VH-VL binders against b7kms5. Designs and how they scored, part 200

Target 1, 80 residues: b7kms5
Amino acid sequence: DTFETVRNTIRIESEVDESLRQLCHEERITKETWLEAAYLYLCEKPEELAQVIQLAQERLSQRKAIADYKRAKTMQERFL
Below, E stands for the ipSAE of ESMFold2; O stands for the ipSAE of OpenDDE; V2 stands for 0.75 times the mean of E and O plus 0.25 times the DockQ between their complexes.

## First folded at step 10 (VH-VL)

Design ua93 (framework fv_maftivimab)
Fold by ESMFold2-Fast, scan of step 10:
Structure ua93 (fold): chain C 80 residues (1-80), chain A 121 residues (1-121), chain B 106 residues (1-106)
Amino acid sequence: as target 1 above (80 residues)
Amino acid sequence: EVQLVESGGGLVQPGGSLRLSCAASGFTFDDYGMNWVRQAPGKGLEWVSTISWDSGSTYYADSVKGRFTISRDNSKNTLYLQMNSLRAEDTAVYYCARDIFRYDSWTLDYWGQGTMVTVSS
Amino acid sequence: DIQMTQSPSSLSASVGDRVTITCRASQSISDYLNWYQQKPGKAPKLLIYAASSLQSGVPSRFSGSGSGTDFTLTISSLQPEDFATYYCQQSYSTYTFGQGTRLEIK
């Protein structure tokens, strides 16, 4: 059978995107294939995977806090 | 499975008060924000209120601000809506809905069956 | 506050048709837009979040697009179970729903 693919839209920090884009350009790969390779590699490395998950959890918490702050700010501007 | 069950609806006179409850099960309740959304008979959906996972932040629609209070008891996995100074235009089915954060965006991913509140004399 | 306007308010279509519902925000909301489906007497169901992301378990015939102020929900090949009312909702500043689009059998 052929590869079945899904199209995903992701949002990442602009500085991270810039760095990753440069890496992909220099190595002649795509962001899609880098993401697949990184995940597959980490699935075989439990200790490294755990570290990545921890960093991801920290980054997600930061994003939630920022989203909550933006909501609060928008509500304030509506009344003030 | 995620389950949300609303209760506490009923008939109340204008100026009266009513408290709605939403019992949550099938997920870690205190990891999620919660919402109340209402729908008047034959009309569309109207967001009423949001509460964060830790009760640190609450938001209200202009139409209910000062009259309604959203709260939660994480030890009981229950969300509440205290409705005071009720008006005829508050007549609606009230839905409980879970708040989820994905793609740096908020979405209501699971909803309860709703409970009917009728404000009439 | 942010107003959400849907077009059309009602639409009649046949099974197999391509159906498009439009939603317009009174100000830019980037892609902070969700779509919900509601059948009579039932709670709404999430279809699409972040303007174009399909919720798990929702058929692939549903798709969303748009950014800024103009958004569309498309059903590529209408099925009998798709006759329902559809709502858009902005999540940029709390939540505001559109008035709904009632999709009826022709």
Scores: ipSAE 0.172, ipTM 0.794, lowest interface PAE 4.9, mean pLDDT 90

Design ua94 (framework fv_maftivimab)
Fold by ESMFold2-Fast, scan of step 10:
Structure ua94 (fold): chain C 80 residues (1-80), chain A 121 residues (1-121), chain B 106 residues (1-106)
Amino acid sequence: as target 1 above (80 residues)
Amino acid sequence: EVQLVESGGGLVQPGGSLRLSCAASGFTFDDYGMNWVRQAPGKGLEWVSTISWDSGSTYYADSVKGRFTISRDNSKNTLYLQMNSLRAEDTAVYYCAKEIFRYDSWTLDYWGQGTMVTVSS
Amino acid sequence: DIQMTQSPSSLSASVGDRVTITCRASQSISDYLNWYQQKPGKAPKLLIYAASSLQSGVPSRFSGSGSGTDFTLTISSLQPEDFATYYCQQSYSTYTFGQGTRLEIK
């Protein structure tokens, strides 16, 4: 049996990536299989899934704020 | 299916005013920032203005700042551009464009067909 | 002040050719660069976002690369439907477009 797989490119915070990479190294698993397992586990736990979604929404808002700050900062430096 | 439909373009004299509208459908309008981008006949694309999902942030190109005002009505799924003190160099096709946040960055993923604004005496 | 300079302004090519278009930012924009395709009389279409990510539905012959100030769009094997004008755009500080590259039949 073979699984049909897709290759995805994702961008995550460096602190999170380093922490996850260390966990995967110590537990002898891969980032791909950890992601699959985490998602499947949370799908069975509606209340925990809701909390994770809330954290994801908060992190997304932070990233948008940072991007928006970069836009605002450049606009402030305009000269005629 | 995402659709953006611009309207309100036309012929106007220098110093005049015009209001453009963009009717959006096929997505949750109040979750996304919106933009106006223009293109003068035979020329390239020029970003004009951006408005955030909640109208909390607005940005303008230097060439239009103080003359143009971007706004939105989330209850009507409509984006607006109020253009005052129009000049010949404002002559262009005006496009409405949706932005999406991916990879810690913004991109214009869907565009309307455009509406022609001609400023001439 | 971020300026986007695109080269060449125009190029002629034949079907099957490998085509490269370049874009330079006046200051570092990391990978906050998008590429658009525009055919005459039509609205632009997004091809590539975040310098190298292919938009859904765009053929794999299109690819983007670069980071910082220097970026490239490559079409590995030009097709008839690819004759169009291509624009780069920085999204680091609102939006600035390059002047465009018109790709014409040789």
Scores: ipSAE 0.221, ipTM 0.803, lowest interface PAE 4.3, mean pLDDT 89

## First folded at step 11 (VH-VL)

Design ta1 (framework fv_miptenalimab; at its last look DockQ between E and O 0.90; V2 from the best seeds 0.00; counts 0 for: pae E 2.2 > 2)
Fold by ESMFold2, look of step 11:
Structure ta1 (fold): chain C 80 residues (1-80), chain A 124 residues (1-124), chain B 107 residues (1-107)
Amino acid sequence: as target 1 above (80 residues)
Amino acid sequence: QVTLVESGGGVVQPGRSLRLSCAFSGFSLSTRGVGVGWIRQAPGKGLEWVALIYWDDDKRYNPALKSRFTISRDNSKNTLYLQMNSLRAEDTAVYFCAHRTYSYGKWSSYFDYWGQGTTVTVSS
Amino acid sequence: DIQMTQSPSFLSASVGDRVSITCKASQGISSYLAWYQQKPGKAPKLLIYAASTLQSGVPDRFSGSGSGTDFTLTISSLQPEDFATYYCQQLNSWPLTFGQGTKLEIK
């Protein structure tokens, strides 16, 4: 049977994306199959999945802090 | 029916070694998603996690014990081992072997079946 | 390490009472918490996993709630067989850790 798939767009930090593309190329897999495999594997080891979630939360917070800085800088530049 | 039976406990002097065994049935440690662990309980005290081994031979240890304790397995015998070296009085406890599983939709693991334990006494 | 602190350490209650035991994590553990019951001389028995999911065969007078750092085990109508020691366990971070236990005894 053919797997049903969903099309999505995601944004990945450029240096991370380059590293992931290199890995997938060398292993002759796609980013999609890597993502699916990683998620399914981690579901079988929830203790490790929790560590990945913690890192993801920290990265999300860092992205929000950078976005907040950019907005504050734009406002500062308008008040000269 | 899942069963786990610990053995190998006894009285030993400080500084010596002891090897515990856990014979199990009703599951295979080569089955994907399965793990087995050791948990101990000192007299009159609470539970302390010691170590866990996964179906793929990946291992995790309580950092306080890792330098002295080693978890291993023999899947052909359905047996889990705990090698305990340089034993101290503080290692006196009942040692339980426990089956670990997970819930895909809840993203959580837990210890659902336990043995009755084997007693280790470290005294001079 | 994540410290799990149970309250109270000892609880006296009568048959038929509603009792609650709390478990507080030193940092967030999402819902990755289990509750165990242990009677003297016996192995622990799993009651609840994923904070609120009852293990098969556990009576529905047991319930679990909470997420993040604050968790509660509730027994809605205490029965004679419920006098035991109860432990919470976090499964969010290595090393896996248990609370110190709550001994529930007859008043």
Scores: ipSAE 0.464, ipTM 0.850, lowest interface PAE 2.2, mean pLDDT 91
Fold by OpenDDE, look of step 11:
Structure ta1 (fold): chain C 80 residues (1-80), chain A 124 residues (1-124), chain B 107 residues (1-107)
Amino acid sequence: as target 1 above (80 residues)
Amino acid sequence: QVTLVESGGGVVQPGRSLRLSCAFSGFSLSTRGVGVGWIRQAPGKGLEWVALIYWDDDKRYNPALKSRFTISRDNSKNTLYLQMNSLRAEDTAVYFCAHRTYSYGKWSSYFDYWGQGTTVTVSS
Amino acid sequence: DIQMTQSPSFLSASVGDRVSITCKASQGISSYLAWYQQKPGKAPKLLIYAASTLQSGVPDRFSGSGSGTDFTLTISSLQPEDFATYYCQQLNSWPLTFGQGTKLEIK
């Protein structure tokens, strides 16, 4: 493995990001290497990976719901 | 070559305990990604998953059996165990041990090698 | 628990026939499905994993397809040694569960 990297923009919910940042700081790792390691670990346990995917889908749904609400509210405010 | 050989089966009365063993070769349960599980099959019936143990000693159980069955391993002996307590008539089955592995690129696990099974008969 | 329902439970066919066995999951399991073959008095044998990946050493007359809730095992041209019971298994959720089995008999 050459460890070539690809730049990504990842937006994380603020409370989760703060907690993750704290953990990485304490363990002297980075969010990037943590993400890599976590994914690889879960790939070794696909049964667990499936559960994480389900949770991720739920969180995505929540994000969409919030976004839709904000859009609706903004539109309402423009016409009142 | 991966091989698994179950033993410890026999005839036992209800309420008694029995410990099954699975001696395996061709792999190590200390290898990352490796798992070994128990699957049973009642006479003339289908397959029922019992338990799974991962290389890191993480364990998963069929909820219906968790209170009575315990999966464990001895890496020095390359042996898997199934401790069965409070045995019932419905526990009568052939008990298979099986090698569990995964595919990185396909995000999937599977049981690719199975032993021939050991028979447990619970009867009064 | 995720229930796996196979269809049919019994299938009669002749050598050379194309046969298909279906497996339906009570909820989505992505591609986390395996197919096994079992002959009387023998241990199950892995045929397909990840819904469609053929296990090494398994004849290519076996194939798997599907995702989500509906899956199919196909034998393109049935051979004498293929008469057996087949099981699907989901590995998406705990507890792991199997279909009730499909017994493929000679017509």
Scores: ipSAE 0.658, ipTM 0.896, lowest interface PAE 0.7, mean pLDDT 95
ESMFold2 (binder alone), look of step 11: mean pLDDT 91; pTM 0.937

Design ta10 (framework fv_miptenalimab; at its last look DockQ between E and O 0.85; V2 from the best seeds 0.00; counts 0 for: pae E 3.8 > 2)
Fold by OpenDDE, look of step 11:
Structure ta10 (fold): chain C 80 residues (1-80), chain A 124 residues (1-124), chain B 107 residues (1-107)
Amino acid sequence: as target 1 above (80 residues)
Amino acid sequence: QVTLVESGGGVVQPGRSLRLSCAFSGFSLSTRGVGVGWIRQAPGKGLEWVALIYWDDDKRYNPALKSRFTISRDNSKNTLYLQMNSLRAEDTAVYFCAHRTYSYGTWVSFFDYWGQGTTVTVSS
Amino acid sequence: DIQMTQSPSFLSASVGDRVSITCKASQGISSYLAWYQQKPGKAPKLLIYAASTLQSGVPDRFSGSGSGTDFTLTISSLQPEDFATYYCQQLNSWPLTFGQGTKLEIK
């Protein structure tokens, strides 16, 4: 295996990011290697992966709802 | 070739305990990604998942049975066990052990190899 | 728990027929669905996993389709050895659950 990396942008909810950062610091790992390891681990337990996917879908829905609300509010303020 | 052979079934009175064994070959339960589970089938009824053990000794149980049943393994013997306590009439069934694996590309699991089962009869 | 409901519970067909068995999940299970065949006095046999992937060694007259809540097992041309009971299983959530089974009988 090669360990060539791909650059990407990941936006994480602030509280989750802070907690994850602290954990990674304590364990002397990075968020990147943690993510890689977690994904690989879950792929070997698809039953658990399915649970994580469901949770991820819920969180995505929440993000969208918040975004929609903010857009609506901004539009309202422009016409008042 | 993967093979699983269940044993330990028999006739037992309610309230008693019984331990089933599943001797397997063709794979190792120490292999990453491998699991082995128990599935039972009451006479004339469908299939009911009982428990699963992963290669890392992580275990999952049917909540309805967790308090009375325990899944375990002996890697040195390539044997899976099911300890059944406080047996009830409704536990009467053929008990199958099955090999659990997953697909790399799809990241889904399945039970691809099954033993022929061992019969447990709980009756007074 | 996720309930798996198969339809029909009993199906009569003739050799050469195209038959379909459906499985409905009480909630979305993505593609975490397997199909098994069981003959009397025998262990279940895996036919399909990941909803639509044919297990090695299984005849290609068997096929699976669906995602989310609705799934279908199809036998394109029924053979004598195909008369058996079929089960779907979800592997999306604990506890793992099976459909009640579909018994495919000779008409």
Scores: ipSAE 0.670, ipTM 0.898, lowest interface PAE 0.7, mean pLDDT 95
Fold by ESMFold2, look of step 11:
Structure ta10 (fold): chain C 80 residues (1-80), chain A 124 residues (1-124), chain B 107 residues (1-107)
Amino acid sequence: as target 1 above (80 residues)
Amino acid sequence: QVTLVESGGGVVQPGRSLRLSCAFSGFSLSTRGVGVGWIRQAPGKGLEWVALIYWDDDKRYNPALKSRFTISRDNSKNTLYLQMNSLRAEDTAVYFCAHRTYSYGTWVSFFDYWGQGTTVTVSS
Amino acid sequence: DIQMTQSPSFLSASVGDRVSITCKASQGISSYLAWYQQKPGKAPKLLIYAASTLQSGVPDRFSGSGSGTDFTLTISSLQPEDFATYYCQQLNSWPLTFGQGTKLEIK
């Protein structure tokens, strides 16, 4: 019958989001269906899924490093 | 019962080409999630991965070999091929064909069935 | 490329011994690791996948453990048919790579 869905909010880097929106518009799909399809497809090629996970870990690390730098610099400017 | 049988090996001079075949049964390479690969073993040495082809014809190569080796398939014959060009002495090995699958839910792949191999000897 | 380093390269043991073979990855590979057994003149045979899952038909005296970079294959009580060469393989990153092998010999 119908899919049970969960509503989520995600934050995507603006340049990546712009590119993804253009792709979805041109292919007449939604961001949500693209995410579902990409995940389901990669599950059947674990070697490729592992590469995507590695890239995701690198991007996560970059986000954390930038956030930590901003916090440290704000503290330095506020108290130093 | 899954079986894989390699053929096409032999003795060949450096710089020549060979095409290996792997005839298989008990599975279809058109089945989603399935792949077949080539792995080689030089005399007295360990195992070296050569190439892999997925059910959707997507291919991956050992980068040391990709300029000279091509993996392909003919699904109507249940056959996998390895075209080897510009052969060198270091290509001397037993070449195995192996079935690749994965465990759903764990998302980990492995080579569960192997052929007996075909021997390629490159010498002058 | 991810280098897989097995230790030891050679192991001499008696029937009934408990034996462990280690495999170290040069980078984290989570649990994307398989173990194979190969006898002279034969094709490799899958023993363990996903670091610790026993392949169907493999005796339960074989076990695998580890995650990340350090992995162990253990044979709890050696049998005569277990004298062979053992290889680990990572399936985390291209190119797929094997360890150099561990030859398990009878004393």
Scores: ipSAE 0.296, ipTM 0.811, lowest interface PAE 3.8, mean pLDDT 91
ESMFold2 (binder alone), look of step 11: mean pLDDT 91; pTM 0.939

Design ta11 (framework fv_miptenalimab; at its last look DockQ between E and O 0.90; V2 from the best seeds 0.00; counts 0 for: pae E 2.8 > 2)
Fold by OpenDDE, look of step 11:
Structure ta11 (fold): chain C 80 residues (1-80), chain A 124 residues (1-124), chain B 107 residues (1-107)
Amino acid sequence: as target 1 above (80 residues)
Amino acid sequence: QVTLVESGGGVVQPGRSLRLSCAFSGFSLSTRGVGVGWIRQAPGKGLEWVALIYWDDDKRYNPALKSRFTISRDNSKNTLYLQMNSLRAEDTAVYFCAHRVYSFDTWTSFFDYWGQGTTVTVSS
Amino acid sequence: DIQMTQSPSFLSASVGDRVSITCKASQGISNYLAWYQQKPGKAPKLLIYAASTLQSGVPDRFSGSGSGTDFTLTISSLQPEDFATYYCQQLNSWPLTFGQGTKLEIK
C-alpha cells in the first residue's frame, strides 16, 4: 500500500499537546500516526467513539466560550 | 452464514450458579472489529443488555449484573460463555447471544445476528 | 443510564397501512440507534442500524429516521409478516439500553 498524506494545521491545547508529544516520543511514534491509529481503533469500537465525540464536543464548546470572552474583553478595553 | 446457538439453560434454585454457552459459526471472535454479546428477556418483558466481549477480549457489562455475571470466550471452540452466580428470581429469562459488528461508513455498531436463546428459570 | 421510551406500546393496524413507531432517548445519542423486530418465540432480527440504514435483506418498506433524541421506525405498507414486537436500542453509551417495545397487532 502507498500512503498519500494531506497537510493539516492542528491546534491543540498546550498541556494536552505537551503530554501527547512526550508520549509519542517515548513510544517512538508521531502525533500523526497516533491520530490515525486512534481514529481507526475507535471506529472499530463505535461505543467508545461516541464517548470521545461527546468529550470533543464539550471541549469545542469551552474553546468557543473562551474566544467569546476574549472578544468581549477586547471591545471593552477599546472604549475605556 | 452467521449462526449462534445458545445452551446451558434450565431450572435452578436461587443462590445457585449456571453457565451458559453460545456456539457460533460463520465468523471468528478473533477477527478485528467483531464482538459477541448476551441479551436477556424476562417472560413477557423487553430486552435487557447483559454483556459484550470484543475480539481483543475487552469486556463491557451491565452495571446491575457485573458483580454476578462474567462473560468469556474460547476461540478454539468458537464458543461464548456467560457465568451466572448468585442467581435470583429476577434473572429468569431467555438469554440470547448476538453477533456484534461495526460499520466504518456510519461509525456505529449493531447486533446483526441473534441466536434463538436458552431459557433460564430461577425458582425455589 | 440512557432511557429509551417507545410510543406507542401497543399499536393495532391493518395490512396495507402505513405505521410509525417512535423512540425517544433521555439524552442525545446522535445516530447510534438500532431497530429490531421480534416475533413470539423467535430471536430478534435487526432491521435498521445507524438510525436510518437498512440492514441487508430487510424489505425497503422499513425505514428509520431521526437523530439526537427522537427517532422513528416507519413501515410504509404493512404486510402480514410484519405483525410483531419492535424494539429500539441505543448504542451510544454504556450500558446499552432498549426501548420497552412496541407490539404491532392486527386490527
Scores: ipSAE 0.647, ipTM 0.896, lowest interface PAE 0.7, mean pLDDT 95
Fold by ESMFold2, look of step 11:
Structure ta11 (fold): chain C 80 residues (1-80), chain A 124 residues (1-124), chain B 107 residues (1-107)
Amino acid sequence: as target 1 above (80 residues)
Amino acid sequence: QVTLVESGGGVVQPGRSLRLSCAFSGFSLSTRGVGVGWIRQAPGKGLEWVALIYWDDDKRYNPALKSRFTISRDNSKNTLYLQMNSLRAEDTAVYFCAHRVYSFDTWTSFFDYWGQGTTVTVSS
Amino acid sequence: DIQMTQSPSFLSASVGDRVSITCKASQGISNYLAWYQQKPGKAPKLLIYAASTLQSGVPDRFSGSGSGTDFTLTISSLQPEDFATYYCQQLNSWPLTFGQGTKLEIK
């Protein structure tokens, strides 16, 4: 390929990944090309990109809250 | 040079309809990343966004106006339309059309060129 | 809807003065903010986009700053042609909304 790529790993929630995998299979695309296309499309409509970012922030906050709860529960269990 | 010229304003009775036109030159609404919006300004008041149409015919509306206003286009004539139905006194305003672009480097959009507006008066 | 509140609503100043106009968003809008200038009977003119980027052809006495909820438009040395009404606009969330305006008049 003439396109230079960067190797990354990402962690996706299992149910979301399953749905995305099925979509990509049906459309005969890859997760990588879907991600690139989605980003480039949203860059052309920054008003929509801003909304996606807001939703991403909400999901990140939810993941942080779950992680904080697990750490607090582990600390309680170690004292018992 | 980008130009936009609005027309179709006038005095109209409440409950009637009116179609505004925006004739433009210096750009094409078929160009990726381009859009055109309608913004209005009531006498002595501030600016209120009405609607936006994208190059791919995707459309967005101010939800307070969506039931009564429809944006459309004719790319072969470089013309945009705003159909306004069930007009009310509160719709009295100068209506501007404005060229919308985006910046990939800043992840923002904005209205960089505006027409001089057409006046709609809903009275009596 | 995101409310954009400008302060002050009215500002009186002299040629040569440094002035600042603020714009406050009811929710965080990152840098998705534009500033417009409007003279009586004329269309608005874009000054600044992305909170701080000057539009081509705008004099560098205009500057913008801020991110999140608090934004400022500054004119470092007022010129006679700068007396106008100024509006901020957020482009973070639908519907797109403008501030109520700041009228800058000759003292």
Scores: ipSAE 0.389, ipTM 0.829, lowest interface PAE 2.8, mean pLDDT 91
ESMFold2 (binder alone), look of step 11: mean pLDDT 92; pTM 0.944

Design ta12 (framework fv_miptenalimab; at its last look DockQ between E and O 0.91; V2 from the best seeds 0.00; counts 0 for: pae E 2.1 > 2)
Fold by OpenDDE, look of step 11:
Structure ta12 (fold): chain C 80 residues (1-80), chain A 124 residues (1-124), chain B 107 residues (1-107)
Amino acid sequence: as target 1 above (80 residues)
Amino acid sequence: QVTLVESGGGVVQPGRSLRLSCAFSGFSLSTRGVGVGWIRQAPGKGLEWVALIYWDDDRRYNPALKSRFTISRDNSKNTLYLQMNSLRAEDTAVYFCAHRTYSFGKWSSYFDYWGQGTTVTVSS
Amino acid sequence: DIQMTQSPSFLSASVGDRVSITCKASQGINSYLAWYQQKPGKAPKLLIYAASTLQSGVPDRFSGSGSGTDFTLTISSLQPEDFATYYCQQLNHWPLTFGQGTKLEIK
């Protein structure tokens, strides 16, 4: 490994982000290294990776639903 | 070279217990990413997954067998065990132990090496 | 549990034939599928993992394809040593499950 890094913009749900930040602080790690480690761990247990993927898909669906609702509401308010 | 050799099979009466062993070489179950599992095959039937143990001692079981079977390991002996309790006629099978590994880039695990199996017969 | 259904259960073919065995999952398993070959009185042998990756040492006449719920094992030109029983296995969800097997017999 060369330790080259790629900059990413990651938007995390506020409550999850706060909890993760607290954990990283207590363990003296970073969200970045935590994500790397978590991914690598799951790669070693693909049987578990599937469960995480399912959860991630559910969360994505929820985000989309909320976004759609907000857009619809905004549109309604403009015509009232 | 990876090798697995099962032992401990035999004829046993219903309700009894039996412990199978799997001696392996060519790898260590303490190596990150390594797993070893049991898979059984009833006479003339297909394959049925029994249990899996990871390098970190994490264990997974077939729910139908979890209450009666226990997978364990002795790293000092490079040996895998399957403790089988309350044996039933339907537990009659050849029991295989198999090496489990993973592919990083393909996000998949698989059983790439198998022992020749040990036969367990449960009969009155 | 995820059910794996192979088709056909029995297949008769001749040396040199191209044969395909199908494996269908009751739900999506991505590419977490392996194929095994088993000969009478022997342990299963891994052929393909991750749906399409050929295991080292396995002849390239074997190939796997598919994703999601439908998978196929293909033998491009059957050799005498290929007559055996073949199993698919999903490793996506607990418990791990196998197909019921496909017995490939000589015609």
Scores: ipSAE 0.660, ipTM 0.896, lowest interface PAE 0.7, mean pLDDT 95
Fold by ESMFold2, look of step 11:
Structure ta12 (fold): chain C 80 residues (1-80), chain A 124 residues (1-124), chain B 107 residues (1-107)
Amino acid sequence: as target 1 above (80 residues)
Amino acid sequence: QVTLVESGGGVVQPGRSLRLSCAFSGFSLSTRGVGVGWIRQAPGKGLEWVALIYWDDDRRYNPALKSRFTISRDNSKNTLYLQMNSLRAEDTAVYFCAHRTYSFGKWSSYFDYWGQGTTVTVSS
Amino acid sequence: DIQMTQSPSFLSASVGDRVSITCKASQGINSYLAWYQQKPGKAPKLLIYAASTLQSGVPDRFSGSGSGTDFTLTISSLQPEDFATYYCQQLNHWPLTFGQGTKLEIK
């Protein structure tokens, strides 16, 4: 009689999260229902989903590059 | 089952306009996930995508044709249209309409049913 | 735009042969690729979608493989009815684009 859910932890850039929370508040929906709706909608248009994936890949690369830079800077400061 | 029938082709002078029709049955353009596209094939050449309309009236065009071609629909008649303006000799082709669907688990779309095409000849 | 390049452009083979047609994308398209068969004077017919998924009603001698940029359509035992031109199509990027075709003749 009910659908099952999975509990997950995700990390979202703070400025993006703030904007998303504001949108969800204004539209009277939850972040989780927004995520589900966005995914299901894009699955109906794989041609557009591909563009979202490309953006996601760019953002992932940016996060990795920032993390690598911070690690390298910390190592440099330890060996002065 | 699913059928699509194109019409409205013919011989037309350069610079003129022509409207193609695609009458279909076995599906509804208002059903989520459904789309219909136009694909053309010049004599002796390969296939070229022209336009796609989705169930929610979202429309996508080949950029080379976007300024001159418009896709639209009339749900009350189960009919799709392709308005072609400022026709050129290079627009001479067989024009197919094709049903578009998607596969949720494969994250892909495809043209699974095609009409037999209507021929447009642009000559002076 | 994603350019789809098919090889060979023309292929001649005997009934019973195993035949392969390749399709190369100018950049990665994951598995968002379809294969179509077109006989002279007829509309294209979908064979395979999502690179490897066989369309309902298509004989199982047809198969597809590949991902990324390199894709292959294989006919495991060529039949006389398989004389046709074959097209690949990518569905990953706008505009949607087709390969230029491979004409398969039966000896």
Scores: ipSAE 0.434, ipTM 0.838, lowest interface PAE 2.1, mean pLDDT 91
ESMFold2 (binder alone), look of step 11: mean pLDDT 91; pTM 0.936

